VHH binders against Protein Ta0236. Designs and how they scored, part 9

Target 1, 206 residues: Protein Ta0236, of Thermoplasma acidophilum (q9hlj2)
Amino acid sequence: MHDLIMSMAEVDISLDIGTKAVRLARAAASSYLRNEKLPDPPADPIFQEKHGVFTTINTYPGNTLRGCIGFPEPYYPLGEGIIRSSIYAATEDPRFEPMKIDEISHVTFEVSILTQPVEITVNPEDRPKAVHIGRDGLIAVYNGASGLLLPQVATEYRMNPEEFLEALCEKAGLWEGCWKYKKVKISKFQATVFGEKDPEGVVEKR
Key: E = the ipSAE of ESMFold2; O = the ipSAE of OpenDDE; V2 = 0.75 times the mean of E and O plus 0.25 times the DockQ between their complexes.

## First folded at step 3 (VHH; framework vhh_etentamig_d1)

Design a5 (from e07y with S31D S107D E112T; at its last look DockQ between E and O 0.07; V2 from the best seeds 0.00; counts 0 for: pae E 8.0 > 2, placed apart)
Fold by ESMFold2, look of step 3:
Structure a5 (fold): chain B 206 residues (1-206), chain A 126 residues (1-126)
Amino acid sequence: as target 1 above (206 residues)
Amino acid sequence: EVQLLESGGGLVQPGGSLRLSCAASGFTFSDYAMSWVRQAPGKGPEWVSGISYSGGSTYYADSVKGRFTISRDNSKNTLYLQMNSLRAEDTAVYYCAKTEYRYTSGDTYKYTFDYRGQGTLVTVSS
């Protein structure tokens, strides 16, 4: 068994902090595309704490995905993670061409701040009982293959925990029922999401 | 600040063995997966082997599987690579790397490799 710190609690992050996070994401992508000095993270202590993070960029007003890259594991202080994920979402998402600076006014930025992933350590037959639909995102890792599902995937498709675990196996490129195998590592996390209502506009908590 | 210090390289005959070490500091070593990456003369970097944060899972490129063994000691912040049955094609500078998981295509998990050491030269000749 891997050593694991169990953390199930969602971090309650203020709208002020969330606004700074989203502003940082936009500034990082914009500065990068302009070949300018990258912004410094805000001084608030949370930006020096290690968190997983995703930056999502959507078209406006169409609200369709334009890029989404993140680090579910807390490799970086939150501020650095936001900067990196934003630049990657704008320029390194293989589903899309790299963003050009003239597109910045036609997109919205969203930042998802994750709790540290916590391994589900119960016996495989009990894993569904450890999954809270609508609260938990999931990660599966096995022999270099991996997959991740954000919490909203289960609620959008009205999945129960077993269906969510099966979708995770498919996402990871693993076999049906992979979650029943003890050596498949399954972890869960939670996310607090902030996003622009319109380009450079009011940031809201979601 | 992340620091990685590789050692244990040298000149060895084909069929020989070497053990590489990497001393890590400036980050919580036990929180990260680690990898060995090598760069042969005139070529780009090539991933060689990886190990999970706990050491419970190990991974190898096909070219080294069965000959190389990766390990780690989290209490000493040290990563190792035991290299046996060395071949001329293994000649390279070997780097250890802090590995990060990232989600890059909407539904796939990819490692990226953060390395900044000077590496350790392995030469397999004669």
Scores: ipSAE 0.013, ipTM 0.283, lowest interface PAE 8.0, mean pLDDT 83
Fold by OpenDDE, look of step 3:
Structure a5 (fold): chain B 206 residues (1-206), chain A 126 residues (1-126)
Amino acid sequence: as target 1 above (206 residues)
Amino acid sequence: EVQLLESGGGLVQPGGSLRLSCAASGFTFSDYAMSWVRQAPGKGPEWVSGISYSGGSTYYADSVKGRFTISRDNSKNTLYLQMNSLRAEDTAVYYCAKTEYRYTSGDTYKYTFDYRGQGTLVTVSS
């Protein structure tokens, strides 16, 4: 009995919604840094729906990571998730010192809207076949260790599924080939990504 | 080879204090954020505290805020956790971990780590 890989419903998000999401992220971070009232989410219904979300902040024009925080599970309404994740990305990413307000004009915002993570339950040796590069993000959990890789990591580094899983093992602080072990829990999720081309510039779907 | 070695654990009474240390080697310690995580018997891992690479920023789980203090000495490649007002629920193996980034699951924080120590046991009991 071929376990019907339940086709995870692709999140169909328009560029308009994506643009609003990115603008919300920027506005929230900016307002917070200025000690101003936080913005309200757009009125579009999707912002009231619960979705996992990541906000990524990159330097401009250097395009280096400046902060990244997310909620991979659909815990918050999307609007709230964007507001929180953007603020946290700017001020509570442990890799970086909190952003200063003068940095806002020299960064770009990216918002990833996620599907719910689903455990890959196939035989461990078949896990690579269940991973779609460019679409799937991955999460590994084992004995207190955890790692997460967004879908774009695989594309940026031109990884195949096995390489992506190996990178995941490394990210989780696990051993090489950890994805071959049944006790290592591997989950996948999808993301629709929108980002600014330049600070406050045009938003594109990535 | 990256090594993280925790120490300072032991048995303490409720209300007592302990100071954990983590000796780091095999990487440029001062370039990386570090965290303390703990795991109690029969429970999943719990993030406890984090500190930025410079030590300029510190973060705490709600369960330990006001009681625990994370610090680091980059000149000694050492991470510390001062634990005050210890409670029975603080009983766990405590690990130091090289930190990547934070994400959340519900109302809880989770972190990605590329390295973790072997841990030191903290037991809080009367």
Scores: ipSAE 0.033, ipTM 0.446, lowest interface PAE 3.4, mean pLDDT 88
ESMFold2 (binder alone), look of step 3: mean pLDDT 79; pTM 0.791

Design a6 (at its last look DockQ between E and O 0.27; V2 from the best seeds 0.00; counts 0 for: pae E 4.9 > 2, unsure alone 62.7 < 65)
Fold by OpenDDE, look of step 3:
Structure a6 (fold): chain B 206 residues (1-206), chain A 128 residues (1-128)
Amino acid sequence: as target 1 above (206 residues)
Amino acid sequence: EVQLLESGGGLVQPGGSLRLSCAASGFTFSSYAMSWVRQAPGKGPEWVSGISYSGGSTYYADSVKGRFTISRDNSKNTLYLQMNSLRAEDTAVYYCAKTEYRYTSDWGSTYKYEFDYRGQGTLVTVSS
């Protein structure tokens, strides 16, 4: 069992910063696939701050998942986190074969900048009440197994809190209803999400 | 060059205690999560404990929870594992590992962590 206890902090990120973040993600993945020098993060101070981050890659125009990798804990400066997560999403997501360079123009990039996860400490039966759909991402940890779902997963699939927790159990490779067990640690976090509308297109806050 | 050097292993009786240390060099220690993993004879590697880059978060396998404590001193580039109430089943080579916790966030397989480097290990033998 894991002790995932971190403080909640709101992330106030401008669209300008979000745009730079998404562009960095795309550039990093592209450069890596081309065996080129990786880009440097933007000079903005936030990119030197440590933040949890996810990069999501979707096909275009199909809008299907092509890769998603992230670091929920703020191990890296945001810029480095984006570079690593984007490369990993493109090449090391275990669910997919590594992307080819010709795929870059047919995908969109999305970057989620995360708050620190906070353990939900209520009674297990009350855990659904502690989950806010559309706002909270979730992490489940039990005996070395873990799973994570970003906030937008719940909205995309129109899940209620209980369904979201069930999906989390499945994601973690745990049993149905695992969220009802006290020994399963459930944590929540928030994310600011930016994504391309189309490949290399306008970035919007989501 | 990344280097991890474990120490503190040895022979101890059941119920005894040991404290393992891992000296890290060749990378920015304070920027990376660290883990202890162990491998018993004839068994595969087992994740034992992890700690975030800052030490603010700690993780334990159920098998060692309540008995082991992971900690780090970033000023000394050192990782620690305090092992109390040792059992025969704790007998193994213990490795310090540079850890990257990475997750997927969609329907599918979990991808929790990877170790990109580990030390040579230190042997812990728990026997009467």
Scores: ipSAE 0.183, ipTM 0.579, lowest interface PAE 1.1, mean pLDDT 89
Fold by ESMFold2, look of step 3:
Structure a6 (fold): chain B 206 residues (1-206), chain A 128 residues (1-128)
Amino acid sequence: as target 1 above (206 residues)
Amino acid sequence: EVQLLESGGGLVQPGGSLRLSCAASGFTFSSYAMSWVRQAPGKGPEWVSGISYSGGSTYYADSVKGRFTISRDNSKNTLYLQMNSLRAEDTAVYYCAKTEYRYTSDWGSTYKYEFDYRGQGTLVTVSS
């Protein structure tokens, strides 16, 4: 079940959609920096669905982080989220100076699209088996408390599934071992990443 | 036009409880994150708590974590703040706000957010 879940998550968002997403991100940042009208999102239905999203901008060459801002909760329709996250990554990331228009041809854009959360409905003792480290982000909800962890948290800190669930409990402000209680709702989601190989170039899935 | 109406404030003893309400209109309430911001006399505004558009995620300032609970009822276009174990330092005018939460890629950074609040607020006074 493990391998099947990984494969299906990666193919749910096509390269065609990913390419449109990355092109939208670049167009939004570029238009904003030029004080031009912002682009309209593509018509494809997914861009009207609410998704969490991050836009990442890296230097080229060098591949050094230049800006990365996003909305992990599915707050905006995807198209709007891409536009906003791209502009913020280019101009409002507090770690960096705002980009200038002549810099735009020397960076690559990357968009991370977060899937709709799916509740983990197995018995609590089996919840760790339903969590795939490096693929899944997690959400916990209980009695008005909630928390969210992105997939990279587990890989960065080299957590196993139980450790990841425990970190989620802490993020949610819940008690140690909260994930063992069936009334704590645990949901998982994935991030599908598309990025330019070089500035304005071929978009690839990552 | 965005309209926000806070209510439920009052005078309470230390250790007491209050429940604040915020009636929202002029925008699609269920499509926006909301937050509570407070302003003590002579001080600048301080973010207190936030909630995602669905209510699925909640956020709290360290000073109120474990004592305050934010919630929303999207069918009534209403935001709530349950305040327990109140302290003198909680004395402030409380405002609700239409909010955008944004997040950097690293995990040690400060949460960044944007507020749009237009109500007159509701005064909470904690004293004996």
Scores: ipSAE 0.072, ipTM 0.482, lowest interface PAE 4.9, mean pLDDT 84
ESMFold2 (binder alone), look of step 3: mean pLDDT 78; pTM 0.782

## First folded at step 5 (VHH)

Design c04 (from a6 with S31W; framework vhh_etentamig_d1)
Fold by ESMFold2-Fast, scan of step 5:
Structure c04 (fold): chain B 206 residues (1-206), chain A 128 residues (1-128)
Amino acid sequence: as target 1 above (206 residues)
Amino acid sequence: EVQLLESGGGLVQPGGSLRLSCAASGFTFSWYAMSWVRQAPGKGPEWVSGISYSGGSTYYADSVKGRFTISRDNSKNTLYLQMNSLRAEDTAVYYCAKTEYRYTSDWGSTYKYEFDYRGQGTLVTVSS
């Protein structure tokens, strides 16, 4: 029952909408770097609805992380969230030097559109049972510290639920085994991910 | 025009309580995270507390945890800071700030706060 209820929270998004989202992200970063007018969001209703969103920029053909910034909570209409997260991923990711305009043709853009986070309210010992690997992303919040891992992190690093929860504790700057403590708030969300196959190329659902 | 108007500061004795308010206008208050930042005489600004757009998540500096409570009323476009067990070191001008919480999704990285549009501030003096 819990699995079915959680699956119903996922946003069904077509490849057409995903393609528009990725094109918007690329256009926003490109326009910002050129000091040009920012693009307008597409007219499709979803771009006026509030959704959590991340923009990820990877090098091409090396496919290494170049920037990634987002908003896990639905702060902004999706279109505005894509524009903001794209500009920040390109220029304001503290792990990297700001991207220059000549790099824009050598990177791929990826947009992750999120469901609203739902707190995991079971006892701490049952938290691993509430996590579906490959479907659930996780957020930890405690005592001024926060961390987030997208669903694909667990799949990429071949984590089981306990390992994913441990990685979340590390990401949040908390202690080993933080997920075993009741006061550490843990929420889960799902994401629909669209990315370019190559720079300005065909968009695929991940 | 973004406007933030803090109120509720004043002179209080050690161990006393005070409630600060921040009235927001000129933007969609319910869409943004908010923070309280303070600046003591001769010192730089110190982040005190933050609250998510919905009020579902709250954050506190170690210096105020257990004593201060941040809250918001989105129907009134108002941010609050309940300050209990006040100490001399809490003496400062308190500012509210429109805040954007930005997260990185890559494993091993952290989130950051962006502080926009601080108000005029409200002075809190803790002395006897």
Scores: ipSAE 0.289, ipTM 0.644, lowest interface PAE 1.9, mean pLDDT 85

Design d02 (from a6 with S52R; framework vhh_etentamig_d1)
Fold by ESMFold2-Fast, scan of step 5:
Structure d02 (fold): chain B 206 residues (1-206), chain A 128 residues (1-128)
Amino acid sequence: as target 1 above (206 residues)
Amino acid sequence: EVQLLESGGGLVQPGGSLRLSCAASGFTFSSYAMSWVRQAPGKGPEWVSGIRYSGGSTYYADSVKGRFTISRDNSKNTLYLQMNSLRAEDTAVYYCAKTEYRYTSDWGSTYKYEFDYRGQGTLVTVSS
């Protein structure tokens, strides 16, 4: 049986599209917190294509994580996915209290647009060789438990591939060395990341 | 109108088999993950099995692993659960669920899922 999902190695997305994505995320969270009508997605065709997506909200100027929720699989058209993930990052991240409207001017928004996850099918002992630090994010799935780490996590915490795989096992709530067990499914993906330099400010491609 | 219609439940002897079906309409079935969830008498809901939208990845609770098989036919908008070697503890109402998988990206959280548009359910009774 063939996979019905289109495979993508990497998505080349312009800064103009990335800027629209970030503005949409901020508008969605702001409108939701004000109990106003949600924004319509931009007309650009990419916002009607299904993509995995994460919205990340950080405090400013402290740059501390305030919320991050996403969908690694292409469940939604990109515009809808941005709107949903932004609202959830602001209000339904279980690590944090829901954001209030007066916080919106003190945070930055970041949108990560994902490639389709591809399973790492090599023998478990060779899995570290299949992981490229700084490029690959990882997903682990086993018996209803799962965890995901974006590519920047490995870079931020200065992890090598084995350390990144161990961190993934911990994130998923699995056992130490879970990546050595063949039945633990591990997939990799890449992300194109756009974020505000400061609240409502210029958008940069990260 | 979004609609999920489960069928295939019934009374079966221990060690027997049943195949459950869930017919989906009103949304693009091939674009969403699906799950089977059960609720035994007097208990809360228990996730049983999940399948990604392509059908390429399947997941099972430890209590059913090796006995149950989840599958889907995207051309027919239908989800299936093949249940073998049934036990008295499998007695429950079985629901299919449109699934929204939510993830966090840092150390502090694991995978989350939201069951959306649960169907009417189908009763499975395993009894001698």
Scores: ipSAE 0.325, ipTM 0.641, lowest interface PAE 1.8, mean pLDDT 86

Design d04 (from a6 with S57Y; framework vhh_etentamig_d1; at its last look DockQ between E and O 0.15; V2 from the best seeds 0.00; counts 0 for: pae E 5.3 > 2, unsure alone 63.6 < 65, grease 25.6 > 24.2, placed apart)
Fold by ESMFold2-Fast, scan of step 5:
Structure d04 (fold): chain B 206 residues (1-206), chain A 128 residues (1-128)
Amino acid sequence: as target 1 above (206 residues)
Amino acid sequence: EVQLLESGGGLVQPGGSLRLSCAASGFTFSSYAMSWVRQAPGKGPEWVSGISYSGGYTYYADSVKGRFTISRDNSKNTLYLQMNSLRAEDTAVYYCAKTEYRYTSDWGSTYKYEFDYRGQGTLVTVSS
């Protein structure tokens, strides 16, 4: 028997599942800020499977970053990961003051569901050829420093693979050209992204 | 009952080595990231090293980089810290901790972490 569900992130998650994920993220942050019982994950099997996940919160209508926290490795079942990452994006992002409940109607929620990171094992000079802009997110790890960029970062800032690898070095607090050093571990992953058009509004695949 | 039991501490001379172990029980060890945290006498806790649930990613404080190696054996529910080239400033009670690593996906901070449990600790004294 062949299973039709594959671990190809960019094609394996439907808008119906993405909508449930985004609604779960909003409900988790809202319930937490109200000191109410957290929502239960949807019954769909994917919410019991371990996936990397990020929740992003943006202001509306200004569309400026308000919080973004996640787990790049498949550490939690997806439903639990969404609940945790949403609460942390709202209250534990060190770049921002914790959100208050009166802000919840003035922000949009976005959920990024990740594949398992796979190390780029080619020689450093060939690393740019292993990076697909618009598909791959990147992680760098070296001597206690780490950094991660989601796939949409490269698209939003119109980066080529070399620019994306340089941005990753900067994000990790490493030196310019860090990706040329073999001992700097670089991994890639894919993401399927779903977000609200406006607060509590229609969810779209991005 | 969640339980973490640290061992392997002791008295060692500067430049010496020790290997710490942490035996975990009462939770699915292979599903959680783990850390080593130390607390020197009269000071607050300092995060030392971390390891992802799979062992695929390791993290180190600058103060121990190149000297300490974190590892885990998920089949034995055990976390390890190999400590080499020990210094007087490494003197502390060492705790293992069930840990959550968090990442920001922007130009700013690389990650944040929190500890949801610490064990009873093991004392490491580095002195001549």
Scores: ipSAE 0.415, ipTM 0.693, lowest interface PAE 1.3, mean pLDDT 86
Fold by ESMFold2, look of step 6:
Structure d04 (fold): chain B 206 residues (1-206), chain A 128 residues (1-128)
Amino acid sequence: as target 1 above (206 residues)
Amino acid sequence: EVQLLESGGGLVQPGGSLRLSCAASGFTFSSYAMSWVRQAPGKGPEWVSGISYSGGYTYYADSVKGRFTISRDNSKNTLYLQMNSLRAEDTAVYYCAKTEYRYTSDWGSTYKYEFDYRGQGTLVTVSS
C-alpha cells in the first residue's frame, strides 16, 4: 500500500505513455465527431489504473483555449477518462460551441494526468503555507459546491498562495475568504502534462 | 439501461434510525461517484451526501453531517445511507444518484455536477 501511495504521489509517466495518452485523446474526439467507433485504450497497464485526468484543446496556430474538461478524482480507468474528457472538451464545454469535424486539424491536444488529491489538514489560517505555487492544483468542496484550479492558473496570473485560495473560492461559487473556514475542504494535487507541438505532431512533456 | 432501486424507507419517530440501500445495475458501479438526494413534500431536490467511486472520500450537507453516514459495497453494487438521530425535517423521498463531477480548467465560474437519478425513491417519514 505504501509503494502504491508513493507512486501515485510521484506520478512519473514516460514520454512514450504520454504520447499514447495524447494520441488517444485526439482519436477519441475525432472518432466521436465522425460518428465512428471510439478507440480502445492502449494495452499498457497504466491505462487500466484509475487516475484523474484533463484534456485540453487549444487553437492552432493561435494557441488559445478551445475546450478543457476533466475529472480530478479517479472516477475512471485512465484510458476511459481520457476518452470521456476529450469528447467533453471538444463538444460539451459550455464556454464554447461544440467542435466541428473540420476544426480537428486546426487544434492541438494536451492531456494532464493528475495525482490523487490530498486534503490539506492544517489549521485554516495555515492553509496558504501548505500551497506550493506552480506545483499544486487546488480543489475546494463545501456542502455540495466545489471548484478546481489547475496548477498553471496561479503561475499564469502570478498569484501568491492566498490569492490562489481566493480565486478557488470564487471558482467554487463560495464566499470571499471561504478557505479560512474549517468546514471548507481544501485538497491539492499535481499534474503531469503532455501535448502536441502542432496538430498531430510530436508530443512533448510540459 | 441504468437502474437504481432504493429501499429501506419507512415511518420512524424523531431520534430514530433507518438504513437506506440502493441496488445499482446497467453501469459499472465501481467507476462512478454516488450521491443521495432527497425531495421533501412541495420542495425541490436537495443533495444530502456523496461518496467517491472507491469509497475513500465522503461528503455531507451541513444539515446531516454527524448524523448520516454514506457507504458503498462495490462487490454488491450497492450504496447505503445510515441515518441516525432523525428529525422531522428529514422527511422526504430519498433517491440515490449516479454522479459525474466535471471541472473546467479556467478560474471563472462554478463547476458542474451531474446527478442521474432514475429510481422511484424510498419514502422516509419522521413524525411523532
Scores: ipSAE 0.054, ipTM 0.514, lowest interface PAE 5.3, mean pLDDT 84
Fold by OpenDDE, look of step 6:
Structure d04 (fold): chain B 206 residues (1-206), chain A 128 residues (1-128)
Amino acid sequence: as target 1 above (206 residues)
Amino acid sequence: EVQLLESGGGLVQPGGSLRLSCAASGFTFSSYAMSWVRQAPGKGPEWVSGISYSGGYTYYADSVKGRFTISRDNSKNTLYLQMNSLRAEDTAVYYCAKTEYRYTSDWGSTYKYEFDYRGQGTLVTVSS
């Protein structure tokens, strides 16, 4: 699964696409909870492209986390990824009990669409120079072990690029300084986030 | 091959205690969040508890909060569930579960999590 990291250009995601993504997430979770047929993804081509994705569910108006599941590796087409992640966020987040259908009207949905991970192919010693703090998330893969850090982790903990890479090694269960080894694959990605202002309300880019 | 083996179940009286264990193999245990789920006779699966990959964060269903404690020993590749003050309604088959591909995020931190792998379960019966 980890070998599915593909190097692709940045994707400019419009608010229209973001809105469709969030609506799909809500619809999928709702349909599942109602034991109804799952929705089809929108016809827009991007939903057929493989992208990493996270679905976040928050309570409303409390704005507390109710569930968050994602697929950072671009394993699924975006549409499928949204459907799966939203359902799992609602029903299979290990931190929360499965949602009840009555909760759907009291939550907001947020969808994070990730760019295609790009392998950092520079010399290992130069990998820190290729990492932009606050923008880049990181993925490490080596011998079946993998780890991922979202961009905000680096800013939250005020990490420099090297510290961020070290944290990544730790997250992946790898050794200190693992990012200096060529056989350890390091990839970077970015995220675009869209979310409802209120349940079934206006979607905004965040 | 991912393997999860639950143990520690049995018959206990109301108010009693049990400690469940889950032996994990075939994956980097310390890299994955783990959960306990249970299924009572005639009922659907119920989430019971979760723990982050490092053990730094623990989560509980309201029904077991204050009575159950989830923990892990990454050096032993083992997940635990300490169950105290057991009730009749706690009677169920208990499963430990792992995820391989799913990630969960908590305020910027990501945890590798997927529910598609679980053990055979261990039966807990609470009866007078």
Scores: ipSAE 0.056, ipTM 0.438, lowest interface PAE 1.3, mean pLDDT 87
ESMFold2 (binder alone), look of step 6: mean pLDDT 78; pTM 0.785

Design f01 (from a6, 15 letters changed; framework vhh_sonelokimab_d1)
Fold by ESMFold2-Fast, scan of step 5:
Structure f01 (fold): chain B 206 residues (1-206), chain A 128 residues (1-128)
Amino acid sequence: as target 1 above (206 residues)
Amino acid sequence: DVQLVESGGGLVQPGGSLRLSCAASGFTFSSYAVGWFRQAPGKEREFIGAISYSGGSTYYAVSEKGRFTISRDNSKNTLYLQMNSLRPEDTAVYYCAKTEYRYTSDWGSTYKYEFDYWGQGTLVTVSS
């Protein structure tokens, strides 16, 4: 019970920490593309705590998606997760060609730091009531299949909770209405987002 | 040549315990996160958990109930899975792998597994 309460708690992440996270992401991708030594994570304790994390890279000034890869579950310490997700967003996003070093000055970096997922334990018919659009991201796990949607997906596609749960079933490769089946595990999480205003520029909390 | 060799499986009674080992060779074991998967007869393969390159962080699948513990010994290039309070539903072939769960999550969000190598597995049978 204590772990469940702690996992639901929102942690206020400062702009100073967010700035360090975004600088780390840019440094990791830049160093990797130059075949140089990767940066060390900042000494702040949060970078040694496990958090889900996504790195998003957008073109500038066009602000179009260029890459986005992450670890939705608390798989790595935050610093390691930022370094890995940044390199993968730049080079391993299957929607795009790998970035070349000459692109690095023409993109912005954004880091989304996730709370630990908490399983939704209500009866399946009440699951839509447990989902807060614009705040909650969702994870579905069933018999080796899994899928995840970030909180902004529901907002940007104008989904209600039931539509968001249906999209989650589709993302996980499960059947229509999968969220109505008790054995399909559904968890929710939240994100704190920091991004560059322009390349290597001021970092802001989104 | 990259190799992952699982061992330690066998027949065990319900409520029993087993410790599985995975011996890694042919790559720099201490530079990769590694994990455990299982596949029961007639079922899909499922993730059990993973451990960071240093051993400082462990992650378990949301379906786990705290009965399994993952550890590693980088000096021996070996990954371990301690399994306690075993149940008939734990009967499966257990695999170790270098793996990262990567997600693309936005307008066209996609889930992707990256598997570098799979061993042949070790069979665990939980039966009386």
Scores: ipSAE 0.057, ipTM 0.465, lowest interface PAE 4.4, mean pLDDT 82

